VH-VL binders against Uncharacterized FAD-binding protein C1783.01. Designs and how they scored, part 43

Target 1, 263 residues: Uncharacterized FAD-binding protein C1783.01, of Schizosaccharomyces pombe (q9us28r162to424)
Amino acid sequence: YGIFAAPILDVRVLTNPGAVKRTYNLCLDISKYPLLEGKDWKIGGSFGIMPPNSDAEVLHLAHLLKIPQHELYVTKVLRTNGGRWPTIWGEDKPRCLYTSLYHIFKWCSDFISKPPTKSLIRLLAEHTLNPVEKSVLLALSDFRQDESYCRICTQSCVTLPDILEAFPSCHPPVDHLISALPQLMPRWYSISNDPSLANKRLEMAFTVQEYHSPNGQSRTGICTGFLEDLALAFLKARHDGSLANKKFTVPMFRGVQQNPFAK
Key: E = the ipSAE of ESMFold2; O = the ipSAE of OpenDDE; V2 = 0.75 times the mean of E and O plus 0.25 times the DockQ between their complexes.

## First folded at step 19 (VH-VL; framework fv_ozuriftamab)

Design f6 (from e1 with heavy chain G106S S107G; at its last look DockQ between E and O 0.83; V2 from the best seeds 0.81)
Fold by ESMFold2, look of step 19:
Structure f6 (fold): chain C 263 residues (1-263), chain A 123 residues (1-123), chain B 106 residues (1-106)
Amino acid sequence: as target 1 above (263 residues)
Amino acid sequence: EVQLVQSGAEVKKPGESLRISCKGSGYSFTDYWMHWVRQAPGQGLEWMGIIYPGDSDTGYNQKFKGRVTISADKSISTAYLQWSSLKASDTAMYYCARLGRDYWKSGYPFDYWGQGTLVTVSS
Amino acid sequence: AIQLTQSPSSLSASVGDRVTITCSATSSVRYMHWYLQKPGQSPQLLIYDASNRATGVPDRFSGSGSGTDFTLKISRVEAEDVGVYYCQQYHSYPLTFGQGTKVEIK
């Protein structure tokens, strides 16, 4: 894994109340980041944030899949015969992982930000009891027609939970579902300062990304929504005088550092 | 440990109603899907439908939809299969079976079966 | 619905014989299971997910296959192995069983 929990040192709101877009600045403490010998942070370089799915989203999915809460948190040894799962950057090798369904849904599976694939929709169709519901899912998964899939799944921001709610007779096997879901991917941000000149602090700005669900409800992007929640909690703790009693961290890692003619 | 105990054999006439039962013990009854499977005399096994006793979510093989009702009473850990009007073709052995689940060992077999309830429908 | 066809439909074997039973599906199956129904008894799980023995099942039973073709083998049949063997798919509703393979011990 190589994910660093960077403490938040400061949050600034960059937009006025009532602005159409909400933009924040985060200042992160990277003084304890384990850099490889001879490596350093550079302005204009990149870093990745690994946004988890929210607990609310994980619990909601578990409810839709009929996973009892006590089963969700059971930790087991998972053995693989190769590949890079659950990471995107690790070696292609067999692994012995100590994990739970909660951890997999929280940190490893993307069931929110990417539309369900046709292969996933076909799995759902096969495990759908109501024949009308099944026929709709089969049509969406049809490899010969992309128009309805694109309109419904990609352009309307449909998620796996949305499908499970709309098709209540759909009861897929959870282990097959996990193997069919895409991996949760980091989101990349540029370093806006020179941390070697700024006391090993990393600054970044982000604007909250908003979308609309099929029922018209506003939703935020996973990463910028996660960052906004964290920023607002930090600001509330500062206002309440409880900041010293709380820990606010951003899960991050160093990306490829550009060297654009610096030396 | 895990046991599925079904109600006793029944002899009925066409047109009569019937409810048979399957009581689960030794496990969390509300956390597993329960299925019904029938076996006509001299024939193989045929899947009828399912129920999740925790929320009474049910599903049917279309062959039996409208002919039978699947239900459960979670307060007494019991699933039911019910006919409002029996036919002679309903003569069969009926089994309840628990759908096993182990997210870490892959597969969803019927891991425990009831002893069966013989239903005979004759004039 | 996915239809499952077993071969042979019946067989007679002597104690110690090797027995092979096949199950062919009309389309690809992700989860295939095998059950034994001994005379006068309910079915019991033998093999789950093509090749895994259920708890308490002797190692003379083995399963293999993927896609549309699956096989159950008994390396040395015993008198207690008499009964009807069924394959069952858990890939697509409605769930289906093979027609059964009756194994008699002579």
Scores: ipSAE 0.769, ipTM 0.912, lowest interface PAE 1.0, mean pLDDT 87
Fold by OpenDDE, look of step 20:
Structure f6 (fold): chain C 263 residues (1-263), chain A 123 residues (1-123), chain B 106 residues (1-106)
Amino acid sequence: as target 1 above (263 residues)
Amino acid sequence: EVQLVQSGAEVKKPGESLRISCKGSGYSFTDYWMHWVRQAPGQGLEWMGIIYPGDSDTGYNQKFKGRVTISADKSISTAYLQWSSLKASDTAMYYCARLGRDYWKSGYPFDYWGQGTLVTVSS
Amino acid sequence: AIQLTQSPSSLSASVGDRVTITCSATSSVRYMHWYLQKPGQSPQLLIYDASNRATGVPDRFSGSGSGTDFTLKISRVEAEDVGVYYCQQYHSYPLTFGQGTKVEIK
C-alpha cells in the first residue's frame, strides 16, 4: 500500500468559537488515488492517515536528548535487514533509505501517543546518572509493580518527553532509544460519504483531541493536531488569497477492509 | 584534529586542594560529553564521572561523589576535576576522555583521551 | 554496577601468535568496547560496539560477542601490541572496565 497525498479542497469549521471541543470537516480530493483494479471507495469503508509528529515535539525531544541541531538534520543512508514500508501492509524486505534523526522522530517514532513501556523505562533507568532518579525509574520498570506504573504512566498519560523532563539526569543512547520506540501508526477514519456520487471527494470530520501533561501543558493528538494545523493553514491561505501558491495535502491510504453491512 | 591536553603533574600533601584541567580542541567542545577516568599505580581504569560542557550537566560515580567536583569552562574549551581535600589514596593518573558518538552504529566509545595527569599525594 | 571480568589477566606470546582475550559481564551489555594501553601511554580505542575497528587499527585486531560474553582477537601479534587491554561497557551507569589483560612478547 502506497501513501497518497490527498489534496484538501475545502475546510469547514463545524464548531463555534469558544466551544469545548474543536471540530473540523475536510474535503479531500481522491480522484487521482491509485485504486487497484476492481476496488472502489464505499460508504462504511475506512481510510488511514499517516500523521507526523509536530516539529515542536521533535525539537523538544532533541533538546532533551542533547542532540545538536546540526546533527539532527544530517542525512544518512539507513540500510535495514527487513521491514514493511510505507505501511505495515507493505512488503517485508531489506531497504536502503535516506533519512535523518529529524525524519525518524517526525515520521517513524511514536513517543507521544503511548506511555513508555516498562522495557523502555528500564533502558532510561540504566542511563540515569542520579542514583535517586535511577532508583525511581527502576522501580517503575519493575514488572512486579504494576500499580505504580499504571498510576504514574498509564493513567496520567505520561510520555517519553515527560519522563526525560522529570528525570534530568537521564541520558539514553539515541540509537537504542529509537529502536525501542514503537512505530508511528496510521489513524483510521470511516468513509461517511459516497465518493462515487460526490465527484471523488472524501469528506471527513474530526475533533481535536486534547491532553495535558503532568505539568499542565496542553497537547493535542498526533493526528487530530496535525489535521487541525493543516485546516487552519488552509483557512488562513483562503482568507488572504494565497491558496493558489500553496499545497495542502493529507497523507492517506485506502483501508484494506470494507464493512460488509455498509449501505 | 581532535586533541585533549591535560595539565601537568601535581605533587601534593594530604588535605590540600587541587584542580586539574583538560583542554579540548579540534571539535565542538560543547557538543560532546567529557569523562574522567583514573588509574591508581599498577591498577586498572576506573570511571569517575562525566560532564556535558554545553550546559555543565554533570554526573558522578558514587564512589567519588562528594569528594570531587567536575566542571567546565566552555569559553576556553576546558574541563576540570578538583578536590577540596586530597588523600593519599587519590594518588593516581587521571585521564579525560571524550565520549564519541554515531547515532546510527557507533555505540559511544571513548574515542579520544588526554595524555593523563599524574597526581601524587604524600606526607 | 555491571562487573566485567577479563580472561586471562596476563599472557605471554611470541610474535606471530594468535591471542584471544575474553570479557564476561554480570549482565547483558549492549555496548562493549576494547582499549589498549601501551606502556607509558594513555588508553586508545581498539574496538567499538563489540566488533568495529577504530580508525587506524590494524586488521589483525577483531572483536566479537554479544550479551554477556565478548572476545578480542589478535590474529598475528606484533611487538607493538604489548600493553594492557581493557573491555568497557556503556550499557549502564556507572561505566565500568574490565580488570585488564597484560600482553607481553617473549
Scores: ipSAE 0.872, ipTM 0.951, lowest interface PAE 0.5, mean pLDDT 93
ESMFold2 (binder alone), look of step 19: mean pLDDT 93; pTM 0.951
OpenDDE, look of step 19: ipSAE 0.853; ipTM 0.945
ESMFold2, look of step 20: ipSAE 0.730; ipTM 0.895
ESMFold2 (binder alone), look of step 20: mean pLDDT 93; pTM 0.949

## First folded at step 20 (VH-VL; framework fv_ozuriftamab)

Design c1 (from z1 with heavy chain G106S S107G; at its last look DockQ between E and O 0.84; V2 from the best seeds 0.82)
Fold by OpenDDE, look of step 20:
Structure c1 (fold): chain C 263 residues (1-263), chain A 123 residues (1-123), chain B 106 residues (1-106)
Amino acid sequence: as target 1 above (263 residues)
Amino acid sequence: EVQLVQSGAEVKKPGESLRISCKGSGYSFTDYWMHWVRQAPGQGLEWMGIIYPGDSDTGYNQKFKGRVTISADKSISTAYLQWSSLKASDTAMYYCARLGRDYWKSGYPFDYWGQGTLVTVSS
Amino acid sequence: AIQLTQSPSSLSASVGDRVTITCSATSSVRYMHWYLQKPGQSPQLLIYDASNRATGVPDRFSGSGSGTDFTLKISRVEAEDVGVYYCQQYSSYPLTFGQGTKVEIK
């Protein structure tokens, strides 16, 4: 189950300017998707998209962690004791990868879509210099204080960057932080057309998810934001006639689930 | 070559103010945390506080908070430790130490130390 | 604060002897380091992250351990190894050192 870079053939904006929600339709070329023998695209099935974090979010996090820019992009050999790659259906084995801090934050770490776990908050607390800030973080990490955690973290959609901004004396070790962050997971979408009848084109509609940070800043979902950026870039290129000189692809893979009763 | 050079020995009386310095060279001074560690005569090492010279972000051991001030002048790659009013109990050797780092596996040790500044406070 | 207790506080060895120093923490430590302070000198890094020798450190020095228990070993002590050894943790602020182990040569 490798990751396929599906070319975008067409983009349609499905909502009017000024709409409360923004909805797009992408047409993906899956004609060259390496299907396994005996497998086919089925309406009602699913496919996964592997979105990255935005550059803005990655750079912001790097700033909060006081990672110098020149160190952020340094290539290193990462040796793991295990792990599945490139999908959760990959073999779990030790890996040797050439990567960077930037790349890890960009493609591997989810520090936006979920609130920090109590365990992660505990780690942050241990590396907080201000005693008042530390005490607050310790309280939040206490498993006996679920109400406070839910109110402050889960209900408010607080992210790791939000915590680091709110607690400026918190300076966690980057390697430990990375190890404590959840893996960036694929986002699943349903196949709503029959690619076999549509010249191996996959149509997908998505609505951009919008959130607000505790300080009121607007943010988008990782995947829908990623897709929107691609969509807008595609439309711009089409408009200015530069589409032929640019490559627009969506990293995706075919799902394993099929509905035998689908039309 | 990374070097930390500290100011010379000081002899002071109780109540006097003092500022000692630590100059870093051979590396990007603004990109590494600088720590201060003291050692009373015949005693062990005690961590005092830290500063990030890039933005002067500071932190203190609560034992010393309010009694000492850590600062830095990045234009001359120098960190400072200062007292507004010295006590006899402040008599000690003071070390600056750079916090090294390896984001992949090597941890965060004090990889370089200054030669130390002896501060003697007596009536 | 995480307290670090070293054992022994002092020892006297002959050249060529094996020396073992332990460091016990009140809480789990992810980053443990060892330093040597030779007489009249500044501390110098010996072992970082429990088991890695710093640059220039002879292979007779080794470190091991995890969690709350760590060990520094000198396989064949030499006269130049005289000084005070300190363990230090970077897992929680405030940073803390062990009380030190004084190593002398007979």
Scores: ipSAE 0.875, ipTM 0.954, lowest interface PAE 0.5, mean pLDDT 93
Fold by ESMFold2, look of step 20:
Structure c1 (fold): chain C 263 residues (1-263), chain A 123 residues (1-123), chain B 106 residues (1-106)
Amino acid sequence: as target 1 above (263 residues)
Amino acid sequence: EVQLVQSGAEVKKPGESLRISCKGSGYSFTDYWMHWVRQAPGQGLEWMGIIYPGDSDTGYNQKFKGRVTISADKSISTAYLQWSSLKASDTAMYYCARLGRDYWKSGYPFDYWGQGTLVTVSS
Amino acid sequence: AIQLTQSPSSLSASVGDRVTITCSATSSVRYMHWYLQKPGQSPQLLIYDASNRATGVPDRFSGSGSGTDFTLKISRVEAEDVGVYYCQQYSSYPLTFGQGTKVEIK
């Protein structure tokens, strides 16, 4: 609970082939969504999607951290002392978790969409062997001056993997790194139809968000890239006649439902 | 059983080269950082540097950088510490130590140590 | 580099005594470990991450502390506990050890 795996019923491509911007429409089955008593879905309302990091990004980070393949997928039972970790919607109480490093990096940690914090960069600096590399990281983490941090980390869309690649002598302890990374956050979308009038189905449109990394590599936003991958896989399965043997779901949850007569 | 077995004691003269070894067994050698630690006569422990044998990624304490070379041969699960020109001040006991790898039990201790290699450099 | 200072530098204890060794750091340490080097032997892990006993370490050994101040205790010292005890930090490169505490049984 709190996140519902909504089946994809249909995908429509809203842009022509070769267009510079790619836009899709998804139709989701929300008939089984556990609505609270007295609540309903309304046109113009919102819902959240919890996008995972791609497997490629998780494996790349694990490689940079020198995490052996067999350790990445080992499942462990963990006890928490309270708080909502590893996600923002977890129950704020002591909990027993069954997880792995893969699961944490795949579903729980945001190491792509947000620049590393100064606190995280300080941890990286402390675990950096090359003194020139360490001095650069210390300067970026300096809480008294924001100019270098803003220009390099926030404005240039620098990620944790980018830093680890640029500073090859940096070898942080993985457990401290996990505790210092921000949690993955939902992305919010508007409902484009009235699901009460459309057999409990929800329609939404999204445009793939693209940008370039500091070294010029093309990247997509976590959520719209995830949704595009699902959309393309659904369309391929429909074209190849294999749709009945596959299930495509979007992890989502209900948000604020707007009253059209308010203000 | 995890074991780190080091090469035998060495008696050398200043200016000579030397390579000492540390063979790991009972674990996946390429998946753990290996560290070198020295202990001069009557003194404490000093960290010298590290290697990840899987890709030969190495790092040094700046005190020893340029004085020694750390390397590994993963085909025989062996790490090396090497001098091109020994000094009398290199007289010490040298240990290899494995860095513990447990991402859920926070610590990263040196969980296994070799028996040590005594290097004596005198004229 | 983070400097670690142990106290006392040496001590002499009788079997059954309670022994306390401290390790003070010049800045905060996230990961502090303790090793025992018995006479003629290599160091061996005793306590990791301030308070966890390594496998096979008797329960008379305990560790505590955080931040800059850490403590190793032996509740009832035994004859085989003779040797030099070292603290070691894994929080900032270069890695450093305390100067050692020599424990002698007489």
Scores: ipSAE 0.755, ipTM 0.901, lowest interface PAE 1.1, mean pLDDT 87
ESMFold2 (binder alone), look of step 20: mean pLDDT 94; pTM 0.956

Design c2 (from f6 with heavy chain K105R, light chain R53K; at its last look DockQ between E and O 0.77; V2 from the best seeds 0.79)
Fold by OpenDDE, look of step 20:
Structure c2 (fold): chain C 263 residues (1-263), chain A 123 residues (1-123), chain B 106 residues (1-106)
Amino acid sequence: as target 1 above (263 residues)
Amino acid sequence: EVQLVQSGAEVKKPGESLRISCKGSGYSFTDYWMHWVRQAPGQGLEWMGIIYPGDSDTGYNQKFKGRVTISADKSISTAYLQWSSLKASDTAMYYCARLGRDYWRSGYPFDYWGQGTLVTVSS
Amino acid sequence: AIQLTQSPSSLSASVGDRVTITCSATSSVRYMHWYLQKPGQSPQLLIYDASNKATGVPDRFSGSGSGTDFTLKISRVEAEDVGVYYCQQYHSYPLTFGQGTKVEIK
């Protein structure tokens, strides 16, 4: 499955200013989507969006890890022994990719949407200089102490950056950290219109998910935040008449299965 | 060329204070961790602590914590190791070592070492 | 702390001999490095990340291993290889070295 850059044709704000939640509707042009022979878009089906992490989050993480800016963007050839790409349904084969630390953090690594695993916390603990901080992290990584882990990490939606901020003497090796982080996965959405009847347009509504870090900082979901940024940028461009000079696309792919009960 | 140049040999008495230095050149001093390693006469290598000169982030081997202070002056690309009160047991060769790095699974070795500073503490 | 034990503590070899030094860790180590300290000199990096030769290191040196067991080999020892060899782990703080292996030439 390839990733298609679906052009945004229209954006509508579905909620009023001051609403508790922000909801948008995007109209995507899927007329040029490379459908396999015999496949079509159907109501009740699904499609996946491949969102990146925000630049702010990536740069913040890089800062916490003491990665110099000039090293963050250095292009390297990464040779793998296997792996599926660009989606989990791609062929599993060795690959040779040009990439950078920035690119890996932005497009490949999920360090925000899930709490760090106990295994990851153990890694962090091993590379913590302050003995008190280390002891706390070791305790959190202990498989025998699930209550503390659930309370501190899971229930509070603690992220890797949150931990690194809370434990300033923690300095994990970046390559090991990257290998320990889960892959950034697609977010799934339902097809709620019939593109065949709508000039190959895909309508999607989404509500921005908001979270708070332990220190009270506001954050958004990776995908809904990404989509909101696109939506707002589109609206701004439309307002100032610069749409013709800008390209707004959503990286997406058609779902692998369809609802057998869809009309 | 990357070079680490340390200060000269020191002869001290117990109770005296001392600060030795390690000057880095040929690389971005603020971007690499600097480590201190000691070697007592006829003994092996022992890790003492680290500093990140960019923000002076420091860490210590607990064995030495409270007895030594690691610092850096990034304006002159120099790291320091200092004692407030020396002991006879502090007699050793002291090395500064740069921690190399490769973010692509190549490890983090001490890729460059200073020439060492011999510290002798005797009554 | 992770303890590293080298074997042997010392050895005497003839020029051209094959030399093998082992390093055993009390727990699994992701990053293991080897250094040589020649007489009267500072330690110098030989092998990094278990098996990679540092810049300028002759081909007669090789490293292998994973987990808790690592090995440094010299295929044909030369007079210039005299010194003390150390393994070192970067898996966890505090960083630790092996006790050293002294290599002498007969």
Scores: ipSAE 0.870, ipTM 0.950, lowest interface PAE 0.5, mean pLDDT 93
Fold by ESMFold2, look of step 20:
Structure c2 (fold): chain C 263 residues (1-263), chain A 123 residues (1-123), chain B 106 residues (1-106)
Amino acid sequence: as target 1 above (263 residues)
Amino acid sequence: EVQLVQSGAEVKKPGESLRISCKGSGYSFTDYWMHWVRQAPGQGLEWMGIIYPGDSDTGYNQKFKGRVTISADKSISTAYLQWSSLKASDTAMYYCARLGRDYWRSGYPFDYWGQGTLVTVSS
Amino acid sequence: AIQLTQSPSSLSASVGDRVTITCSATSSVRYMHWYLQKPGQSPQLLIYDASNKATGVPDRFSGSGSGTDFTLKISRVEAEDVGVYYCQQYHSYPLTFGQGTKVEIK
């Protein structure tokens, strides 16, 4: 089966306000999850969450790439050269897709959780106007030596937006950039309750993953940051009495065995 | 209809300043890169630099950096190419060209060109 | 900078001839474009991204190639095809053009 939008039924904060680490419990409604005949949810089993990039991150990237906001949402045909894009479930083949840049950056491309590859940095270098900036990017992408790349990109948690901000004369073609970015991957969680005893409700706990970039900026992991944002919005809506007119969902799918749509 | 209309031909002496213009119409001027391309008499095309009129982000071919200034006034949808001190070797046809923006049919070609501005520099 | 060399530099053709123009790059190019500058006119886009015809370009024009070697073909040249043809790369700044191929109709 594909991705299921599981409604959030409840949120519990498991840590004290202002604690260093923030941990939450989510209760999800899986009553309408399309289970294969004869399959069920098991305590200690696994499920995957497909975390989107935040809208703030998508809009920030679009700004850095000089994509006008109105063009971000235009739906058109995209042609790929292969792979399982836009999802990890698909066949490894070239495709014609009817989608938008917003959808691609929101749900399909990982530009936050992994440092840019040397191949991506080479693309950026080629489309950099300032020769000093270009020489730095060429050195980072040099396949003959790894020292600068490891120290700056992998060990310092540099992201694509970080590079675009640090190298303002870098203006890559958007279609080539999309083909060079890795796909967003699911994050796996364990079921912490017995859903057969809990009326088809699934509980899970997560701790917000935090880290700092070399310039001191605080960052959260894509999935746990996404889940925290949902959790806080749910709690606010419950507190101010607006919960009944809002919908909070988590995009998820059943795990444990190989996904039916993957190899 | 997308149009790029350039200022008229100029005859100048070495050492003089000059600003030529390129007015864009029929599209969102601030949302497309504008490039400048020169063509010396009887010669081929040579890329000079770019500007994004929305924020005035500019870049230059190093061959021309310090020789010309690229700018834009987005309130009147106009890009400029300017010299502070012309040389006889600056005699050329100068074109503005819009960089195409089709995220789905790839390429970023110069899809529309101005009619050109002939600049003649002679003593 | 990526340098582009066109071949031939000039040619004279009769109406109906097949014309082939090549563009060779000093390193790999992802996006190669072709322009025609008719006498007394500004350049106009013919082919973008190696093989895609621009709007209004006749079917007799075609482009092909990848990597360092690209071609432009006119299957049956017409009198209106006179002018100078340029290839242009959009792979690496600074952007560059080929030196041009002058096509004359005999």
Scores: ipSAE 0.728, ipTM 0.896, lowest interface PAE 1.3, mean pLDDT 87
ESMFold2 (binder alone), look of step 20: mean pLDDT 93; pTM 0.949

